# VH-VL binders against q2ft37, part 8

Target 1, 241 residues: q2ft37
Amino acid sequence: MGHHLKRVVSPKSWGIPRKTDKFVTKTSPGPHNKNALPIVVWARDQMGIVRNMKEAKHVLREREIIVNGRPVRHPDMGIGIFDIVSIPKSGKHYRILRDKKGRHVTIPIDEDAASSRLVKITNKTIVKGGRIQLNLRDGSNVLTDKQYKSGDSIVLSLKEGQKNEIIDHFPFQPGNMAMIIGGKHSGVVGRIIEHIPVPGSLPNRVILKDESSGESFETIDEYVVMVGRESPAIDRWGIEE
Key: E = the ipSAE of ESMFold2; O = the ipSAE of OpenDDE; V2 = 0.75 times the mean of E and O plus 0.25 times the DockQ between their complexes.

## First folded at step 1 (VH-VL)

Design s02 (framework fv_sutimlimab)
Fold by ESMFold2-Fast, scan of step 1:
Structure s02 (fold): chain C 241 residues (1-241), chain A 120 residues (1-120), chain B 109 residues (1-109)
Amino acid sequence: as target 1 above (241 residues)
Amino acid sequence: EVQLVESGGGLVKPGGSLRLSCAASGFTFSDYAMSWVRQAPGKGLEWVATISSGGSYTYYLDSVKGRFTISRDNSKNTLYLQMNSLRAEDTALYYCARDYEPLLRYFDYWGQGTLVTVSS
Amino acid sequence: QIVLTQSPATLSLSPGERATMSCTASSSVSSSYLHWYQQKPGKAPKLWIYSTSNLASGVPSRFSGSGSGTDYTLTISSLQPEDFATYYCHQYYDLPPITFGQGTKLEIK
């Protein structure tokens, strides 16, 4: 790889001391919510690709940073969990994840692994013609003729000529692998043991087995993102399979 | 019970070649990324190479890139390290190590090691 | 490349004492990807603490890990005879290269 600079931990740790730096970076409204990491903070503080805002704006103007197959236009654009960040000039590719402490982490990945992205289905709507519009966790939408359930994850191609084609599907069901993205167990990868639907307004519960400790734990549907089927690793995610 | 057993080490002259093997048992080998880590006599640990669970991605220490090749045969539960153009500084005990899984990225099990000595 | 520097190189203490050793990274790493291994003479390393502060299976509760960014610490609250070994810190934040510290040898005084 090369020289590595400071890694950022969580959104609350982003603060630039006003006494030292006069420009303040904020996450712009976009596909990710308020928990997203601004691209300039990632590039400057976590990756060391740029030293300051002037360099960041130059790199973005030259379309040198690509997120989920699209060149980044604004330094305040947010990136979040499962986003694919590529730097074509250096041949480098990365996936954004979270650790057990809820911190953003940057995982180096191969070019093949960077050709697709994982995203959770949050809702679905039937549109004219009987097609299904899937509403995704990052706020984007895709159309399909196939049936998918809310809570499932899909893999979308980022390849030219195939952008947003659904190329894989990980159902939300016992036996499949999930990553927890919120609450006490954030960052844990586990196998779903049991899904416990509860009637009414209370969230449904999910029991998973933590692969690292072998211990079982409980969370809620909202915090579960499917990352695989019966096998614990997916090769397209880089060094992982 | 997880077991990793290395073999193939020995005495070789500079410029020579050796092939190391690591026989894995007690787990689904194809689900885990695997690594080689070496330790020169009386020295610390040095990572050499990593291979993804399916074998599609390989990574190397710069000083061995182009000389060493990591590979695996999931049907035989075996990890390999082909070492060419060996140098005196490659002398070390070579460990096979299992990467627990991609998102946690630590070595949870190690073999006993196989000694490689490069000397004239 | 991320260089991990451990200090002290050798720590000489008696059973019952508190041991503290440090691992400093040349650039920040995610605490999820900093780990510690214990190695005894003639034996393979064993995973001891993973992701900065989590004890591996079978590791006694007297061990603890802490840290963030560039500074990480392994602490043993009250040394037992079986704790005397060499401890290595390890970062898996960059690939390649994955790097280890040079080790801290904990020896009996």
Scores: ipSAE 0.000, ipTM 0.410, lowest interface PAE 17.7, mean pLDDT 81

Design s03 (framework fv_sutimlimab; at its last look DockQ between E and O 0.02; V2 from the best seeds 0.00; counts 0 for: pae E 18.3 > 2, placed apart)
Fold by OpenDDE, look of step 2:
Structure s03 (fold): chain C 241 residues (1-241), chain A 120 residues (1-120), chain B 109 residues (1-109)
Amino acid sequence: as target 1 above (241 residues)
Amino acid sequence: EVQLVESGGGLVKPGGSLRLSCAASGFTFSDYAMSWVRQAPGKGLEWVATISSGGSYTYYLDSVKGRFTISRDNSKNTLYLQMNSLRAEDTALYYCAREYYDSSGYFDYWGQGTLVTVSS
Amino acid sequence: QIVLTQSPATLSLSPGERATMSCTASSSVSSSYLHWYQQKPGKAPKLWIYSTSNLASGVPSRFSGSGSGTDYTLTISSLQPEDFATYYCHQYYDLPPITFGQGTKLEIK
């Protein structure tokens, strides 16, 4: 299995020009889905931090790029929505989001904002010892003794000595604020109005009210990420409607 | 603690009507879709109806369409099943079940059921 | 309509033995939409395994679930007295109706 993709068939979510080099780095299995953005593509093609793979490898060896509080080790590591990317030498921090077209966008954030990350709970498993393993949307998991629900969001600390501690929780429930991360309503922040289970293979439906327009719209469970309660917990999302 | 308590069951003649209720407590009722599942004596489980968290959408087993109506009053934390034109085959223990709000769609909590007997 | 067929209808075993029961779907079902319930006589069903392999809260680790497509299994590594019950598989994958298997009754030999 090759480590490269033909650039022309790279995921649209990467938002990179396709008519340049013949090949592009393929994301390694790991965090997020198959459409995750390789860190080298992020650094090179989106951020312009490095010019080529050689420089990327050098930067990574020097642990100059931190993702979710951990140094990136491989150029093909995938990043995705709500990941926190930090460049310690520059003092710069970024949050990865997606725009209305489903493309990865990089939003500058301050150090305080970069001290934690938001992640959706996909499901949970009871593990030996009676503890609960929360399986998260990005493919990671955390253990907890507390009860949470699938569809909820948790905020994980990225602070040294406190890494992966759950410091906040946003329940999936009517009245709470969510961000849409896919579909035609990608980037919209809205209040959950109703959850509609759908018999069959189709995803469950969610009715939300757009915070800005006041209009109601429908999306699917997969695209809903809780981002707050009465109000969004994060002030700067950086996505224009 | 999540609790679901069904009521309203009883003996009714064919063609009769009955209204079941399910009182919910221990959770935010309006956050969850709710369902009715029935079990005939000595038989397996059979899904009857589902209603969305806000009550805007309902789904039914084909054999009960037009006869049964699922509804809810979120202000009272109560789920209802209006059963009309009852038939002998509707005889069953009727369970109220909470549907977990994730993409998987399973029933994480069940009441103890209320017995409906349709007999001449 | 997806029909779930469980096998065997009755499983007679002794405490300490391994129990395996199957749930076969008439058509392919996403593993996320296949669930199991435990029911004891005179009691309401309890969620036991959700999405094929996830144990519900309070379910002992001796229970496990697996499968994909049309074939799913529930396994108990070493039966305990409290495990003797009827187990139902459930799918939410196909168009209505939501369907259950007919159940496997696990009884003590």
Scores: ipSAE 0.033, ipTM 0.578, lowest interface PAE 4.7, mean pLDDT 90
Fold by ESMFold2-Fast, scan of step 1:
Structure s03 (fold): chain C 241 residues (1-241), chain A 120 residues (1-120), chain B 109 residues (1-109)
Amino acid sequence: as target 1 above (241 residues)
Amino acid sequence: EVQLVESGGGLVKPGGSLRLSCAASGFTFSDYAMSWVRQAPGKGLEWVATISSGGSYTYYLDSVKGRFTISRDNSKNTLYLQMNSLRAEDTALYYCAREYYDSSGYFDYWGQGTLVTVSS
Amino acid sequence: QIVLTQSPATLSLSPGERATMSCTASSSVSSSYLHWYQQKPGKAPKLWIYSTSNLASGVPSRFSGSGSGTDYTLTISSLQPEDFATYYCHQYYDLPPITFGQGTKLEIK
């Protein structure tokens, strides 16, 4: 013949037929959806709000789960670190973070804290008309007339009539507070001590100090998210079990 | 500016196959569920298929189930409709439509449509 | 499946007149999931009214929508020449299937 053999990959068996109601993972996550947790997995596994797909579809159809100010309809809508999830019927609000073991954790927050979200700027582009388009870590974009730098964090309003208004800014610089979102120190909050640019293809390095322990540690730019200046912008960080 | 541009339509014989594409620009494609809606010549609108923002959930009109496959490539901002075992009754203008992300399921932007004609 | 029936199928009126058209669902839908589209010959549909009563961007204030349960209405208080088109109601309460009404053609008398 002289053709490559087709490899047959059998889907994992979970004891539940695919044609019956069940939770599924994203089939083709794009760059903006990598590492996102599907809302239905969060509601079942993190929160215990729903037991099966029938309950999940009912809850979503009734607009009972709000993510970053928007009701969720589809069970695979992705949520990620720093996203705000609200359940209006119960008056409960949550921020998605990572603990010191690198797991996604749900942190209860008050209504005021749920009125805005924090997001890191990963890139920027000049668009038609000379405005600046900020590319954000979650894959979303915002337009601004002000100058911001890649690596900085901004706070976006979720309030009606003010959605996506930039209401605060945390520069990536020594002295400011950061949360680590990847690698060995994931979930740790520290103060930036030094940024060490590395020429070429190797990642730039960042030295931070965990002021609670006095310990200094090193990570890479990609894993650093600015979360404040004098103190962290969020109520609770990386709960230790 | 939001744009949806369909392509891939054409004349095909019964039993044939055709793949439609919808190129999206001007918004974060991965945030939106997408749909295909068709309109036969001189007739009304008929929903064909929907795919969730992450691509894990797909929904189909019963008469196309097993013959059509909706899919998306979020890295390329492109929506697809693979149409197999085509029938004369599949003849229609096929629209790509964006579902508004507040979960009410209305289609806030539509493409221009691409014509599919199934004839011997 | 939820069948949407629009009435009348054709509405013949003159500019300045009031237009009222209905959309009846075979079973109850949430008002959040009923929408209206305007379509002119040779053009793609445009979102016109969403979630029963909210006007889409650029839609003139002479348009209004109302309804609940199985009965929904689109009203134009004083017709303008550009309003003559086909209007489709749409429900997204069921998924699948999503369904559209058969359309009401608003034509010049």
Scores: ipSAE 0.480, ipTM 0.779, lowest interface PAE 2.6, mean pLDDT 85
Fold by ESMFold2, look of step 2:
Structure s03 (fold): chain C 241 residues (1-241), chain A 120 residues (1-120), chain B 109 residues (1-109)
Amino acid sequence: as target 1 above (241 residues)
Amino acid sequence: EVQLVESGGGLVKPGGSLRLSCAASGFTFSDYAMSWVRQAPGKGLEWVATISSGGSYTYYLDSVKGRFTISRDNSKNTLYLQMNSLRAEDTALYYCAREYYDSSGYFDYWGQGTLVTVSS
Amino acid sequence: QIVLTQSPATLSLSPGERATMSCTASSSVSSSYLHWYQQKPGKAPKLWIYSTSNLASGVPSRFSGSGSGTDYTLTISSLQPEDFATYYCHQYYDLPPITFGQGTKLEIK
């Protein structure tokens, strides 16, 4: 038995369904690999929901753990920051966040909060028929007729009948709130001061103000996740200021 | 059950002042941004001001900037609107409204309103 | 400031009829930030439809919302007596200013 992480890959992620309640037919957790927390580690070691791998496999087979609106079937599936984990039988819901020390933390949330998830747009693809596919940081995709930009965050519904509909949008722009998910400033919450495009292959720079300390700092755009507008959305995601 | 109860309205002459209060119960007040929305008699709804959940960020309708101050006391679960230099056009029923917690921007709960009348 | 214009100002219909009302924004808004409220005389507004198409808790399925960009619509498929009220659209794009439409009064013919 080796220690191993695998992703579920959707074979039909390029399909364009006729207008229905769903925009995404299959998803995977995507680029959580370096910092992904296997669901079995979460359930056994962090939450104590199961005692061992055998019990974890049973719980997963019975669809007792839901991640981002989809039942998890494999103990090694990774979860990451902003993922929603639900345990339907107990009525418990959680959001995965990161503390100021960069560690995964599990925040209890109510059913209404668990009905949506925050995700960053990494890029866009034009698909057949000229529609726009938003490619998201967690590896999932959403089709849209509306204008969104790479670097923005969107909020996706997890409610039945509305799954993966875009219900909120946090533009990547000065004045809006962001959380840093990598590098020296990982875990810091700040307000965008300036986005500085850099020619060539180097990453673009972003200058932010840490709202708790008042100090300015710099990071690269890859590490920036928008978590709000000028209103205090950061409180609603359980992010420590 | 979520409840929002406004008070402090009344009759006042132009140039006068009033302080409105909104007592909140049935939810964790400090988790929510709060707004004041007004409705002049026989007219539609007009947003007046918003305050962040922690109180650090405030936003105002342009016509009330410098005259009105929104504030909150999270230890008392109370939202306030200090209204100075009142004008006849400020006559309205003033509602306290809760913004849904995820910054989607809709007001999911409203109070019954408190009437402010500004007349000579 | 984004101006929301509702049409018609008054809509006079009978129970059982289909009602359609519109909300037009002076510039494009995100459908996530376009909402509708119902208000009956002497009462506070109630959230009715949020983010263009999502029905608030307790709202009957005969109500629907749609739209994008500048043009949004509220539709009631078969009017019931309790549906006669004033309906306001509301936008919350990039924070201030938050604006409401002037209202559409749906009244019994």
Scores: ipSAE 0.000, ipTM 0.407, lowest interface PAE 18.3, mean pLDDT 80
ESMFold2 (binder alone), look of step 2: mean pLDDT 92; pTM 0.937

Design s04 (framework fv_sutimlimab; at its last look DockQ between E and O 0.01; V2 from the best seeds 0.00; counts 0 for: pae E 5.5 > 2, placed apart)
Fold by ESMFold2, look of step 2:
Structure s04 (fold): chain C 241 residues (1-241), chain A 118 residues (1-118), chain B 109 residues (1-109)
Amino acid sequence: as target 1 above (241 residues)
Amino acid sequence: EVQLVESGGGLVKPGGSLRLSCAASGFTFSDYAMSWVRQAPGKGLEWVATISSGGSYTYYLDSVKGRFTISRDNSKNTLYLQMNSLRAEDTALYYCARDWGYEYFDYWGQGTLVTVSS
Amino acid sequence: QIVLTQSPATLSLSPGERATMSCTASSSVSSSYLHWYQQKPGKAPKLWIYSTSNLASGVPSRFSGSGSGTDYTLTISSLQPEDFATYYCHQYYDLPPITFGQGTKLEIK
């Protein structure tokens, strides 16, 4: 338990630099920092790809681990839910998801599935030329001419020549499937029943139905990540064992 | 298949009370927020009140706040509007509307007429 | 408290003509939350266009919507007899109060 998080190493002290080649980037540490899994712990302890820290540092220097299309350089870099991890030398690709107990799990995926990633829109900004900048939960930004809402999820291409193109969209609306990433119901996948606006400084409330139990529950909008439409897109992103 | 049927309208004197009902069918009533929208004769649409799917959150037009109470009984698939201290300005056709995600009203009833006059 | 002002109040046109009507908000609204309803005499309103430009189910392709910020437009490319009605814009961008425009009555000349 405590050996997974060193006493002297804090996830909040580690940053996850994320940049795009041609868009305005207003980077910040992603939300993964707090509960993020250090890449070294993942590679050594969960996956057994390296035997020790010496091997881990060598692997990172050689750019052998790619997260969300970019080589990882720091052994303390955190990974979290929906991240795409690729190991080019072995041809292996993975998506980080949650199990029913809220723990990060590593799901093997094929190269086609590893060519895109899911990300939540947190806010929007109008930038030069009247274009819309979508501010994403991982701290990155994407420019678009289309109308998206705060709370929606988008799927971004990781393919060369198409990097950061929006290739799919899961609206934050009743009937669509979401995963809960915090609070009492962390790790639950459910169908949106209602997004209740709350006046003042308190967060809006979201009512969902747990598809496995049929039971309804309530959480705050911050904890809701759209992982599909009514059917069947959730098979790719949010189905829990 | 979605149907909303209002009832309870009628003629009432200023200061009086009425209770409107809206019977819902063809959908899972407890999954939806519901609203009342009114239309004075020959005039446009005016939102009156909204209630969340579970009934815990309510919202009112300022001019009716304190006089009108929106409520629902999910076991009976029925939306209510209790109207007290009625004024001539409340004279309108009152529509029951299904609120889709707090964005728009996708289904409407045919309305029930409330006339407030001496 | 956002006020939606529709223009013109009445639009008199013949079948086959192009109709254009506008909805102006007193402050900026998100285009995702601006909608239009059609209402025929003696009937309840019907959702017609949602989120500025999306046609509701069964709405003919001759209808279109556009706009952003404070200025929104509903256009009918070639009027048909069934299109003569009153059209209301509606916004739900902020929490209550929820507001409608006063309507544009499209009537046959």
Scores: ipSAE 0.212, ipTM 0.653, lowest interface PAE 5.5, mean pLDDT 83
Fold by ESMFold2-Fast, scan of step 1:
Structure s04 (fold): chain C 241 residues (1-241), chain A 118 residues (1-118), chain B 109 residues (1-109)
Amino acid sequence: as target 1 above (241 residues)
Amino acid sequence: EVQLVESGGGLVKPGGSLRLSCAASGFTFSDYAMSWVRQAPGKGLEWVATISSGGSYTYYLDSVKGRFTISRDNSKNTLYLQMNSLRAEDTALYYCARDWGYEYFDYWGQGTLVTVSS
Amino acid sequence: QIVLTQSPATLSLSPGERATMSCTASSSVSSSYLHWYQQKPGKAPKLWIYSTSNLASGVPSRFSGSGSGTDYTLTISSLQPEDFATYYCHQYYDLPPITFGQGTKLEIK
């Protein structure tokens, strides 16, 4: 007897429902609405902790799955890269990352790592009361009185009484470390060498160096997430084989 | 290359103290929980203590609780084990091990020998 | 406390033979948190099989792991000289304590 929790790596074809299903793409009412993995798909296909929708609904009703410090209420709630998923009953915690093929992978982490999350700033706006609202890559927002730039990453506390407090900051600039989350170089962690703004509506270009190989490569702003300064703050990439 | 190098072992009398260090390199130290695992001469592996990635959570083998303190300095990429009130049964090779998210130990150091005798 | 009991304590076999060793837990352990380490004399342990059945990087395909609940096994289909070592099972289902089996010593007959 005891728990039967298993960590299951998702098969290559998990993301696309077959022709008998009406649901074609991942849909989420909350954060990560363009690139989200539904929590029921994660729990069933990647983790094996539920077998069907009835079990998933039961687990969610009992507040047994926590995403970024909040109990999940709906099985279609999306999770995405750098999200923190906790299962309080088993004392286990996970960070969602991507492998070199762009698939979501689940990395086990400890309670300290689960007490904060890394997220990229995509835009900022002034809101009622004159505060700055940072628009984050996962579609969520945070309010701040400090100045941050689009393209930077921030670390948000998930601790009780400190939720959404900005506790660290990794500027998007030469010399700092980044993880690539899309395109040909997905899964590479490298150092920013140069940012090349492109006129008009075309994507800006970024040149990075993989310190391990010494090779330089080029990507677009959208695929770059800052993960550190002199060294990365997050090191564990998804296990691909 | 991931490396873990232990130091600080030696000969100590019963009731004495030692501080072990583990110097980590080749990975982002602050992203990993770390553990100490010991092995008495000719015997098997015994887990001693675990510390979470940021140092906020610590766990101990019952027989060392209150005598040993695990700690870390992420700015120096170093793990520590402060051992007080040492007993003959604490005699062992002490390994530093990298913890894969409270699942398994993927890298181990060479170990540092602690001998408790008169 | 989950006690892991390995059997046999010592396996004496010749190269080319099949080796099977067991690890029995005093209480059910999730297969995700049962692992095996290989240790050669004078060396540190190496992760060998993780989460019951997954081979660690560089581990030859002649090794396999299986099991669920309280009963787990490590099998070597055809022993090679470099396989002679002590093998330890490990559970990380609980924290604390983390526990290891007492080891199975695989030695040349």
Scores: ipSAE 0.505, ipTM 0.780, lowest interface PAE 2.6, mean pLDDT 85
Fold by OpenDDE, look of step 2:
Structure s04 (fold): chain C 241 residues (1-241), chain A 118 residues (1-118), chain B 109 residues (1-109)
Amino acid sequence: as target 1 above (241 residues)
Amino acid sequence: EVQLVESGGGLVKPGGSLRLSCAASGFTFSDYAMSWVRQAPGKGLEWVATISSGGSYTYYLDSVKGRFTISRDNSKNTLYLQMNSLRAEDTALYYCARDWGYEYFDYWGQGTLVTVSS
Amino acid sequence: QIVLTQSPATLSLSPGERATMSCTASSSVSSSYLHWYQQKPGKAPKLWIYSTSNLASGVPSRFSGSGSGTDYTLTISSLQPEDFATYYCHQYYDLPPITFGQGTKLEIK
């Protein structure tokens, strides 16, 4: 039915054993691009809530898995960092993060935490009528009348009746807290020290101070997601208990 | 270092009321669900109540529904358990526990003893 | 509600021996939501094993957990004096109610 990928060449970010089945589900084009984790792989290989594709399809048909407030329909739908995954039948909620090795990790959260999600603003588009469309890192977009900047993070409500409302904002600026979501510093939470624009097509540089070690390191704009201001908005960022 | 310190326990007569408190420190209190778990003398563990990180959702053991109220003040880093209409069977050491996303209890306080006796 | 039954109620062993205790659920529980706690007399419980097989911070490697469905096991490969305690299994599959096993008391022979 679906497209398959040789399991041995599956992205390391999936964090799944490679020496089991020959093939694994390939993520469909969509949110989080090629690095996205298929929901069936998450459910089966990471969470163990289903045993096989047949069961996964059944669970999905029954709308038992919700991502960012929407029922998942296809097993190859991709999930990624900061997505909120809910299983209504069990009352369980999860936030997808990345560990120090850049692998997808699933953090359990409660209903209050699951009522919103964090997302990075990639760019902005002015739409007809003068409103601003925020194009988000996960491929989604939201309309707003407020002024935000590319690189900022916003917190979107997932509550019924106020879905996709912006309820918080974390500016990309020195002194604010960010999480690194790529490169060798993936999973690190640090404070932005300096933003260094680079002329040309090369990515801009960002210098951060690691919150835990106190050491300074450098990364690129693409890998920086604002997660707070003076302090991270969530205490459990990067935790791998 | 995560610390949970319970207080408010004591001796009370059947039908009486008591309010337990749990002072939390060493972590962002508002980011975690919290629970009360009790242990009768010489007995096992029994879950009593859970409250979500924001306090919007509460869950109770059936036998305490309508009598106990779990609440929290995130500005004070404090968890509460209001216990009304206490019964002898409510006699127990009451533990405050940090709830890891409705999966397990990763930190526990030392407990506060509640004794319901005539 | 899911009832957890632990066996044996009491396990008497000597240091150096292997200890095995069971936790049986009345209905199937996802392995992600089955946990174990260690409690010593006069002390609060401590998270010991979470999600069936993951050792909590500070737990020695001689401890292990396994199981699926309705049957779960905690094993200590070689008992040390500090391991003698009561162990409780716990399920967080359904909310509410959260339930614990009645405990297995591991005592020195």
Scores: ipSAE 0.752, ipTM 0.884, lowest interface PAE 0.6, mean pLDDT 93
ESMFold2 (binder alone), look of step 2: mean pLDDT 92; pTM 0.934

